# VHH binders against Putative asparagine synthetase [glutamine-hydrolyzing] 2: the designs that were tried, part 8

Target 1, 228 residues: Putative asparagine synthetase [glutamine-hydrolyzing] 2, of Methanocaldococcus jannaschii (q58456r2to229)
Amino acid sequence: CGINGIIRFGKEVIKEEINKMNKAIKHRGPDDEGIFIYNFKNYSIGLGHVRLAILDLSEKGHQPMGYNVDEDKIIYRDDELDRADIIIVYNGEIYNYLELKEKFNLETETGTDTEVILKLYNKLGFDCVKEFNGMWAFCIFDKKKGLIFCSRDRLGVKPFYYYWDGNEFIFSSELKGILAVKEINKKENINKDAVELYFALGFIPSPYSIYKNTFKLEARQNLIFDLD
Key: E = the ipSAE of ESMFold2; O = the ipSAE of OpenDDE; V2 = 0.75 times the mean of E and O plus 0.25 times the DockQ between their complexes.

## First folded at step 2 (VHH)

Design q03i (from q03 with L103I; framework vhh_7aqx_2; at its last look DockQ between E and O 0.01; V2 from the best seeds 0.00; counts 0 for: pae E 17.1 > 2, placed apart)
Fold by ESMFold2, look of step 2:
Structure q03i (fold): chain B 228 residues (1-228), chain A 123 residues (1-123)
Amino acid sequence: as target 1 above (228 residues)
Amino acid sequence: QVQLQESGGGLVQAGGSLRLSCTTSGRTFSSYAFSWFRQAPGEEREFVGAISGSGGYTDYADSVKGRFTISRDNAKNTFYLQMNSLKTEDTAVYYCAADRYYIGEWDSEYDYWGQGTQVTVSS
């Protein structure tokens, strides 16, 4: 599976931008894709997802996935996501999600670990990640609280690349997702520190990447954006 | 092809009320988000408000909050703008717009547009 997103404060995010990001990483999820766009007075957000449906071809695994808290209802159709209070794009596997359903007495409808993430985030906030045993990279848009919550598993198994320049935050499971909508592959954008590290070490260590303003989210790391 | 059509525009006294309708022809848009925009002579087109496909989410421009109400009737393929406490500054051509994914203030994101209906508020 693969995730993409743009959070922009000065200009709107358009649907075609997320389409381009999804196409760039389509090989990670050839079976299904989804897009969510939300514009509010102070910010614009686009989320994208591509899915590999190995064992279950049902639509209930479709992402972006939303949760309407008052109705206690999961939303997994792109055209209905505006009813959701909390929306996620997620790549990973939460090994203990069935255990967490019982521990926190969660009522669920989709049979997915994605739903468990959403409902446990609603219950525990940012501390939900302390309960997860697994591998993950995700981005949650919490519409009512006006925030973005990104997280990566403790071992850093699932990839999360991001670009941040103070005006927009762009993330993807792969750098080429970011390159689909942001022209950063120029010589002048080469991160000289990363090049020096490559020659010293034979690889570019986390959090660095070869381009300026572009990073890998660290293992165990969370990012929180306050959109208000 | 798909078409949006506004109706209900006209002349109204300041402080009065008016109800606009937007109907669709040749297609049902029950899953689409809809928005109202307006444009006064010599001005840029301005967001008025929007409603989700389900009708469960609405948003309004600050200038109309508390005075205007957007609603929809998916069985009739009709979307409404109830305008109360009208002011002369509300004089404009009002447009209905729709998009499958987008709900917000950026008019370039909407795929379908009506022809507009004139609202004139007299002092």
Scores: ipSAE 0.000, ipTM 0.145, lowest interface PAE 17.1, mean pLDDT 82
Fold by OpenDDE, look of step 2:
Structure q03i (fold): chain B 228 residues (1-228), chain A 123 residues (1-123)
Amino acid sequence: as target 1 above (228 residues)
Amino acid sequence: QVQLQESGGGLVQAGGSLRLSCTTSGRTFSSYAFSWFRQAPGEEREFVGAISGSGGYTDYADSVKGRFTISRDNAKNTFYLQMNSLKTEDTAVYYCAADRYYIGEWDSEYDYWGQGTQVTVSS
């Protein structure tokens, strides 16, 4: 699976942009894809997901997944995500999602760990990730609060790259996803610090990436982006 | 462009309280998340707490959780750090920072920083 997203101030996000990102990381999930576009007065957001179906390819596993809090309903159809208060794109597996259901008395309709993430976030906020045992990289759009919440698991198993230049936030499971919509002059935008680190360490450590304004979310790290 | 200026620092006895203010310039106060950092002599700058643009979310370092509270007044373009039950370990220069996003204690690079205000807690 793979996740993609664009948060932009000023210019609207169009479906084609998310399509490009999804296509760029399609190899991570060739079985299904989803897109959510939300253009608000002050910001525009696009979320994308590509899915690898290991067990089944049902609608219940489709992402982005939405949660309408007032109705206590999960929304898993793209054309209905406008009804959601909270929307998530998620890559990973929460091993203890059943235990969490019991612990926090969560009623679920889809049976997915994704739903558990949504509902637990609604209940606990950003602290929900402290309860998770597993692998994850996800982005939650909280429409009501007007914020983006991104998180990466404790070990950094699931990748999360993001671009931020003060006006546009782009994230993807792979750098290629970002590059699909953000043209970066590789020559001019090489992060020298990252290069030095690469030569010193043999890898580029988080949060650095090879390009300026492009970063890797660290293990156990949350990213909160206030949109309002 | 946002300019930040801290105020309210000073000398206080352990167990006392102090309220820091960070006043911001600009028209987009509500569009920014605000954070407090502190740096003690010889130590690295550390995250203290943050508040989202909407004010709907606050985050605190474990070391100050339950003692410090961050709030904001959009009408005054000011956000605050209420520090209660102060300890000598809280002695540091406190900085306010602003950004459209934050990643908590992992991030030391914000779009805008204040000049800092000294807080000294005596035993």
Scores: ipSAE 0.019, ipTM 0.334, lowest interface PAE 6.2, mean pLDDT 87
ESMFold2 (binder alone), look of step 2: mean pLDDT 83; pTM 0.860

Design q03t (from q03 with R100T; framework vhh_7aqx_2; at its last look DockQ between E and O 0.01; V2 from the best seeds 0.00; counts 0 for: pae O 11.0 > 2, unsure alone 59.2 < 65, grease 27.5 > 24.2, placed apart)
Fold by ESMFold2, look of step 2:
Structure q03t (fold): chain B 228 residues (1-228), chain A 123 residues (1-123)
Amino acid sequence: as target 1 above (228 residues)
Amino acid sequence: QVQLQESGGGLVQAGGSLRLSCTTSGRTFSSYAFSWFRQAPGEEREFVGAISGSGGYTDYADSVKGRFTISRDNAKNTFYLQMNSLKTEDTAVYYCAADTYYLGEWDSEYDYWGQGTQVTVSS
């Protein structure tokens, strides 16, 4: 599976941009894709997801996935996501999600670990990641609190690349996703510090990449945007 | 910078009530869980209770269940501990705490603590 997203302040995100990002990483999930767009007066958000195989039973695993807190209802259809309070795009496996369901007495409807992430985020906030045993990269949009919460697992198994220049935040499971909507692969955008490190070390160390304003989210790290 | 400040402590007769407040300054904590802890002289810090970021889940130590209630008012950036039916064993310095960070390790040293407020229950 693969995740994509764009957060902009003062400029809208259009569906075609997320389509381009999903297409760029389609190999990660050729059989299913989803898109969420939310344009608000102070900020705009697009989220994208690609995954394998849709079966009738498995369609409840479609992403982006939303949670309506008051109704205690999971939303897994793109055209219904406006009803959600909390929306996630997620690539990973939470190995202990059934244990967490019992430990926190969660009532669930989809049988997915994705739902457990959403409901534990609702109960525990950012601390939910301390309960997880697994591998993950995810982005949660919390509409009511006006924030974006991104996280990566303890070992950094699932990839998370991002671009941030003070005006827009763009993330993807692969750099190709970012390149689909942002032209950063020009000579003037080469990060001289990363090139120097490559010649000295033979690799580009985290968090650097070869392009300015482009980074890897490190293992066991969170990144939080307050959309105020 | 983020700071937590407790208030509302004082001297109370056994069986009485107090309400402690914890006010944040700097960043808002609306998405973070808040906890109350207490520490009597010469003892280890003890968990009292916690409330989730949404306010929809609370948890309490067995010693205070049914007597203490945690709530939050996100509009005022304030977190409360209502203490009823106080006992002399509740005498302690009470601390509010939050787990929070903006960019960094999610299980490291970014916890925030208040300075504490003394609660003394007489007789």
Scores: ipSAE 0.005, ipTM 0.275, lowest interface PAE 10.3, mean pLDDT 79
Fold by OpenDDE, look of step 2:
Structure q03t (fold): chain B 228 residues (1-228), chain A 123 residues (1-123)
Amino acid sequence: as target 1 above (228 residues)
Amino acid sequence: QVQLQESGGGLVQAGGSLRLSCTTSGRTFSSYAFSWFRQAPGEEREFVGAISGSGGYTDYADSVKGRFTISRDNAKNTFYLQMNSLKTEDTAVYYCAADTYYLGEWDSEYDYWGQGTQVTVSS
C-alpha cells in the first residue's frame, strides 16, 4: 500500500494531481486506488491511496476511509467521503488492533485496523498512536477540527516522505510520489547536508531527504497542521 | 526489487535457541527496515519483531519480548532473529520482510517478503 496527499493554501487541489501521485507509487498497490479531494475556502486537501490486496479486495479495505462520527458509520466510497468527519489514508498494520477494540470498547463494522485507528483517534486524539503496536504511516484529515494529523510508527518501518515550503504540504510513501506533482530542480535543490550524510552512512537518515524542503518523517514522529 | 531469503530454520527442543538469518539483495541494505513475521498452521501471520534501517530501534511482539532479538549486519546484507528460550508455540514458518526506511536510492521502494523458513520447537 501507499499513501499520498496534498495540503495547500490558496490553490485548489485537483484530482489529477493525486492521480499522478498514485500512479508514481502504483507498484505499492496495483489492485485499487482511492482519491479524496476537499477544496475549502481557506485550504485545499487531496488524499490518495493505492492498495495491495493480498487476500481479498473488498470495499471495506478501500482508502481513503472516512468516519462519520455522528452517525458512527464508516464511509468506503470516495464519492461519499464528503459525509465523513474524519478521513484517513493509511499504510501499515496495527498488530494489536483487536486488543485495542476490547480495551477501548470500540464497535467496528469493517473489521479493519484502519477503522480502529479512526475511531481511536476520535476517542483519544493524537494520543491514539501511543496505543498502537505495529507499523504505520498515515495521514488523518479531521474536517471538523480543521486539522491534519500525520504519524509514523516507532521504528519508522513504513515510509513517510513530505515536502513543506510554508504553503504547501505534500506527502507520499515514496519520494517519487512527491516529485510527481512537485517540480524540483534536482541540481539546484540538492540538500548538501543530506549528501554528506549519504556518503558517510550509505543512506540519508531521517529527517533528511536528498532535496531541500523534502523530509522524512522521523520514527515516532507526528505532524499536526492546524488548517484554520 | 529486493530479494529476501530466510535461513537457519529447523527443529529445536523447547528451551533451546535458534538464529534465523535473512539475506537481502538488489538494493542498499541500509535503506531498509526489516521485520520478522511468523505464521503457524491455521493461524494468521503475526508480527514477531522489527529493526529500523539504522538499527537504532527495535520492537518486538509481546509474546517474544525478552526472548527474541533482532540485529543486522550491514556488511553482510543480513539481519537476524536470535530466538532464545524457545517454546512449542513458537513453531511456525518465519518470514522476513523489508521496507524502505532511509533514502539510499532514487528508485521506488515497497515491502518485500522472503519465502519463509520453518521453525519447529518440540517438547
Scores: ipSAE 0.005, ipTM 0.266, lowest interface PAE 11.0, mean pLDDT 87
ESMFold2 (binder alone), look of step 2: mean pLDDT 76; pTM 0.780

Design q03w (from q03 with R27F G53W; framework vhh_7aqx_2; at its last look DockQ between E and O 0.09; V2 from the best seeds 0.00; counts 0 for: pae E 17.8 > 2, unsure alone 64.7 < 65, placed apart)
Fold by OpenDDE, look of step 2:
Structure q03w (fold): chain B 228 residues (1-228), chain A 123 residues (1-123)
Amino acid sequence: as target 1 above (228 residues)
Amino acid sequence: QVQLQESGGGLVQAGGSLRLSCTTSGFTFSSYAFSWFRQAPGEEREFVGAISWSGGYTDYADSVKGRFTISRDNAKNTFYLQMNSLKTEDTAVYYCAADRYYLGEWDSEYDYWGQGTQVTVSS
């Protein structure tokens, strides 16, 4: 699986952009893809997901996945995501999702750990990740609160790259996803510090990336954006 | 004088293997990242793969991933493209490129280029 997204201020995100990102990382999930676009007064959001179906391909596993809090319903169809209060794109596995259901008395309809993430976020907020045992990278759009919440697992198993320049936040499971929509002169925008680190360490450590304004979300790190 | 010279190209049957070499001179080999590109007739030059200065990082185009591997030998100032499970679609002129820092798919970003070697994969 792979996740993609664009949060932009002042300019609308179009479906084609997310589609390009999904295509760039299609190898991570060739079985299904989803796109969510939301245009608001001051910001525009696009979320994308590519899915690898290990077992059965079901709509219940489709992402982005939404949660309508008032109706206590999961929304897994792209054309209905406008009804969702909370939307997630998620790559990973929460090992203890069944235990969490019991612990927090969560009723679920899809049987997915994704639903557990959504509902536990609704209940606990950002602290929900403290309850998770597993590997994950996800982005949650909380429509009601007007915020973005991104998270990477404690060991950094699932990748999460992002671009940020103060006006546009672009994220992807792979750098290629970001580059699919962000035109950058790569040579001019090489992060020299990152290169030096690579020379020193043999790898580029988080949060650095090879390009300016491009980062890897650190293990156990969360990103929160207040959009309002 | 900086020089990059490809070798090892030729005719090979589909399913076969070929190993390209790029021999370099005129610069500190160990300080550069290297890439392979290819250009088929009537097509734009496309990124094939890259290897970092240390050899600890490699990147490949999706079309060749799992089939091609890039390596380097600092002692010989040479880096390689091992091509396995070749397909007719792999037919192209293959170019080696060098850059001190850049590992990317944009050919315009590289500092030095070889003259290319023809690879032809027959059915």
Scores: ipSAE 0.000, ipTM 0.262, lowest interface PAE 13.3, mean pLDDT 88
Fold by ESMFold2, look of step 2:
Structure q03w (fold): chain B 228 residues (1-228), chain A 123 residues (1-123)
Amino acid sequence: as target 1 above (228 residues)
Amino acid sequence: QVQLQESGGGLVQAGGSLRLSCTTSGFTFSSYAFSWFRQAPGEEREFVGAISWSGGYTDYADSVKGRFTISRDNAKNTFYLQMNSLKTEDTAVYYCAADRYYLGEWDSEYDYWGQGTQVTVSS
């Protein structure tokens, strides 16, 4: 599977941009693809996903996947995602998802680990990753709280690349996805400790600055944008 | 000072096997992803395969899938390429590359490179 996304402050995200990102990494997921667009007041979000259906061609594994909290309903069709409160794009495998379903008494409908991530995020917030045993890279958009939560597994198995220049945050499973919508410098070295400090505070970093270049989300790292 | 050094190259008959090693120093080995690239005379460097920071993910060029295997031994700070069923078209200089943040097929994204080791496949 592959994930893509754009978060912008002060400019809309259009579906064609996410289409270009999905096409650039299509080889990771030739079986299925999806797009979510949300343009709101001071920010806009596009999420993209390409999927390799290894065990089951079921539509229930389609992403982006959404969760409507009040109705306790999973949404896995692109044209229905505006009803979701929480939306995820995810590449990975949570090995203990069945144990977590039982431990937290989760009622589920899709049989996917993706649904378990969504419901545990709703229940535990950012601490949900402490419960996961597996490999992952994901981005969650929490519409009600107005935030973006990105995470990478403890061993860094699943890739997560991003670009950040203070105006837009662009991420992809592969650098090719970012380059489909942004001309960028291909070489950059970042200080992981500084990045973790800025984003762990849960707000758009100001007056702090990171370089206008492509970065990798490191193993065990979370990244949080407060979109307000 | 960060250093990467390939070894294990040489002359081998078609259908034979070689194992290349890339030994590293000057950084924490487990914090890096690694890739093999190769360059035949008069050609651009091409991706051969990559292995993630943990070793849990590997990827290979289509031309070598099923014949080549990448592995890493964090205890020995060494990264390997096992090449089986070698063909004359595998003749090239083989390079190991490392990057703290990048895992993929773009050679320009790797900051650390070995000097290369020659593999020559005769038949």
Scores: ipSAE 0.000, ipTM 0.121, lowest interface PAE 17.8, mean pLDDT 80
ESMFold2 (binder alone), look of step 2: mean pLDDT 79; pTM 0.797

## First folded at step 4 (VHH)

Design a02 (from q03 with S31D; framework vhh_7aqx_2; at its last look DockQ between E and O 0.01; V2 from the best seeds 0.00; counts 0 for: pae E 20.3 > 2, unsure alone 60.1 < 65, placed apart)
Fold by ESMFold2, look of step 5:
Structure a02 (fold): chain B 228 residues (1-228), chain A 123 residues (1-123)
Amino acid sequence: as target 1 above (228 residues)
Amino acid sequence: QVQLQESGGGLVQAGGSLRLSCTTSGRTFSDYAFSWFRQAPGEEREFVGAISGSGGYTDYADSVKGRFTISRDNAKNTFYLQMNSLKTEDTAVYYCAADRYYLGEWDSEYDYWGQGTQVTVSS
């Protein structure tokens, strides 16, 4: 699976931008894709997801996935996501999700670990990641709290690249997703610190990337935006 | 499945010339950037040169400038490495690589790779 997103202050996000990002990483999830757009006065958000469903094509695994807290209902159709309070795009596997359902007495309707992440985030906030055994990269948009919560697993198995210049935050499972909507593949954008590290070490270590303002989210790291 | 396949490698005398080809299967690559890399036994893989999707931009490693030329024929989904004035130091396995959005010298940024073709330059 693959995830994409744009959080922008002062300019709207349009669906075509997320379409381009999803197309750029389509190989990660050729079976299904989804898009969520939310434009608000102070900020605008687009989320994208591509999914590999090689054993079955159940729509209950569709992402972005939403949770309406008051109705206790999972939303997994793009045209109904405006009713969700919490929306996630997620790539990974939470190995212990069935145990977590029992431990926290969660009633679930989709059979997915994605739903368990949403419901534990609602119950535990940012501390939900302390309960997870697995590999993950995800981004949660919490509409009621006005925040974005991104996280990467403790070993960094699932990728998370991001771009941040003070005005927009763009993330993707692969750098190609960011390049689809931001023209940074130019000589003037080459990160000279990363080049120096390459000459010294023979590789570019995390969190660095070859482009300015572009990073890899480190293993075990969370990133939180307060949208207000 | 998409694959790149190199051809044209072989044994050549120092000072000679050789032309490598890289062809694709299962997908047109007319909007992809292409790059050549090489790796000698016991050494790290190194950048040789790159060409943009349109063919309007090329770049070369300093060690091959003026001797090697990269070109492409988008109608045939093929790109080439013309190697002239070959030296024994050019002996390596040569790989072609492609990426839709990345054009540069970092091999980790390329999605598609060929199997490699051996070039051996004898004295």
Scores: ipSAE 0.000, ipTM 0.097, lowest interface PAE 20.3, mean pLDDT 81
Fold by OpenDDE, look of step 5:
Structure a02 (fold): chain B 228 residues (1-228), chain A 123 residues (1-123)
Amino acid sequence: as target 1 above (228 residues)
Amino acid sequence: QVQLQESGGGLVQAGGSLRLSCTTSGRTFSDYAFSWFRQAPGEEREFVGAISGSGGYTDYADSVKGRFTISRDNAKNTFYLQMNSLKTEDTAVYYCAADRYYLGEWDSEYDYWGQGTQVTVSS
């Protein structure tokens, strides 16, 4: 599986951009893909997901996944995601999702760990990640609060790259996802500090990447954006 | 809407046992997680323990762990607090609380509360 997204101010995100990102990382999930676009007064959001259907190719595993809080319903279809209050794109596995369901007395309709993430976020907020055991990278759009919440697992198993220049936030499971919509791979955009680190360490440590304004989210780290 | 009512409180000697009950008026008893809290005079309300909707998960405060047990009977719309090896410091008004989610010590987040029942442990 792989996740993609664009959040920007002043310019609308179009479906084609997310489609390009999904195609760029299609090898991570050739079986299914989803796209969500939301245009608000001051910001625009696009979310994308590519799925590897190992167990189930049903709609219940489709992403982005939405949660309508008032109706307590999960939204599966892209064309209905406008009804959702919380939307997630998620790559990973929460090992203890059944235990969490029991612990927090969650009613679930999909049987997926994704649903558990959505509902626990709704209840616990950002602290929900403290309950998770597993590997994950996800981005949540909280429509009601006007927030973006991204998280990476404690060991950094699932990848999460992002670009940020103060006006545009682009993220992907792979750097190539970002490159599909942002020309950052120019010589002039090479991060000299990152290169130096590479020569010193043999790798580029998080949060640095080889390009300016491009980062790897560190293990156990969260990103929170207030969009309002 | 769920209404909660505690019962079973009273006076007991240290080392003794007491069982509290919390009954609910709603038809969706199994959909709720339940918790016990207590408040001693001059003290803040404190979490005692909780049980999930299915009863498969329980949690206890360290101060009561090993002595208190929470259970539930969905057929009777009642959950219980079995208190063994009672101590004088267990003296408090005991409250039951309900929510669709397990909230632990987050007492301000619980949707429903009982009126409380007095438990007094004498030396």
Scores: ipSAE 0.019, ipTM 0.359, lowest interface PAE 5.5, mean pLDDT 89
Fold by ESMFold2-Fast, scan of step 4:
Structure a02 (fold): chain B 228 residues (1-228), chain A 123 residues (1-123)
Amino acid sequence: as target 1 above (228 residues)
Amino acid sequence: QVQLQESGGGLVQAGGSLRLSCTTSGRTFSDYAFSWFRQAPGEEREFVGAISGSGGYTDYADSVKGRFTISRDNAKNTFYLQMNSLKTEDTAVYYCAADRYYLGEWDSEYDYWGQGTQVTVSS
């Protein structure tokens, strides 16, 4: 699977931008794709997902996936996601999701680990990741709290790259996802310090990339973004 | 989780100087980066400068590099933006943030914007 998103302050995010990102990383998930767009006065959000279905192509596994807390309902249709309180795009596998379902007495309707992540985030907040045993990269948009919550697994198995320039946060499972909507690869945007670190160390250390304002989310890291 | 309050804005002639302050309250501040952003009328909010939690690393937008200096005083829980050689295009509302995103291990906290302080540079 692959995940994509844009959070922008000012100019609206349009569906075409997320579609370009999904197309750029389609090799990660050719079996399904989804797009969520949400525009408010002070910010605009687009989330994208491309899905690789190994055993189950069920519509209930579709992403972006939302959770309406008051109704205790999962939303997995793009055109209904505006009714959700918490929306996720997720690439990974939580091995112990059935154990977590039992431990926290969760009622679920999709049978997916994605739903367990949403419901456990609702119960535990950011601390939910301490319960997970698996591999993941995800972005959660929490409309009630007005924040973005991104996380990467214990060993950094699932990739997560992001761009931030003070107005626009763009993330993707691959740098080419970001490149689809932002020309970070122009000469003036090369991070010369990261290049020098490569020559000094033989590698570019996390969280840096070769491009300015563009970073890797490290293993066992959260990124929490305030929307107000 | 962090409370922010900007001060120090005002009217200044081109070529002049102003120092903005951002006073914070809450948890231990040495663990947080802080940033300044600005928004001119009819424009999007833009990054101005940042300083790491340790104070060892600073970054600036190209438009202000060499003219603005960001600093912090952890004993006073206060962050500063020293603005020199001001230009009319620096006119904007300036916001401080104890980083708009928090990046860290799984115990990380999020930060939020201050109220803003108006800077007007006349020709």
Scores: ipSAE 0.189, ipTM 0.626, lowest interface PAE 3.1, mean pLDDT 80
ESMFold2 (binder alone), look of step 5: mean pLDDT 77; pTM 0.785

Design a03 (from q03 with R27F S31D A33V; framework vhh_7aqx_2)
Fold by ESMFold2-Fast, scan of step 4:
Structure a03 (fold): chain B 228 residues (1-228), chain A 123 residues (1-123)
Amino acid sequence: as target 1 above (228 residues)
Amino acid sequence: QVQLQESGGGLVQAGGSLRLSCTTSGFTFSDYVFSWFRQAPGEEREFVGAISGSGGYTDYADSVKGRFTISRDNAKNTFYLQMNSLKTEDTAVYYCAADRYYLGEWDSEYDYWGQGTQVTVSS
């Protein structure tokens, strides 16, 4: 799978931007793709997902996935996501999701670990990640609370890159996803310190990338944006 | 000490099949993501496919999708590449690799590599 998103203050995010990002990382998930766009007074959000479906090609595994808390319903159709209170794009596997379903007495309708993440986030907030055993990179938009919650697993198995310039936050499973919508690859935007570290160490250490204002979310790291 | 050992390479006719194996030792198998790479004569090393620690997610290069399948057997500390409908352009040395952190990204460094196994596909 692969995840993409743009959170922007000012100009609206349009579907074409997220579509370009999904296309750039389609090799991560050729089986399905989805897009969610939300515009509010002072911010605009786009979320994208490309899915690799191994055993279940069903619609119930589609992302972005939403949860309507009052109705206790999962929303997995892009055109219905406006009714969700909490929306996720997620790349990973939560190995113990069936145990978590039992431990927290969760009722589920999709049979997915994605649904367990949404429902545990609703129940436990940010501390839900302490219960997970697995590998993940995700972004949750909590519409009622007006916040974005991003998380990467303890070992940093699933990739998460982001760009932040004070006005827009752009994230993707791969740098090429960000490059599809933001020209960070101009010569003046190359992070020369990161390039020097690569030659010295043979790799670019987190949180840096080769481009200015562009970072890799570290293992075990959470990012929380308050939109209000 | 950590080792990755490939086996199963050889000569096969176009349209045929081969299964490569990579047997691992010296680390906790379930903690690692495993990948296959290949390198044809005169070309750069190319990603072929990867499998997650649980085996629930796989990733493939576009050139092999639908023809190659990666799988793992945690009880045997071994992972596999099933290659079907082989083409002459699949001729390469195939390497297995293990990484704790990243799958096939340009900035990723695989922690451990096998020695490689030659696959030759004749017309």
Scores: ipSAE 0.000, ipTM 0.115, lowest interface PAE 16.1, mean pLDDT 80

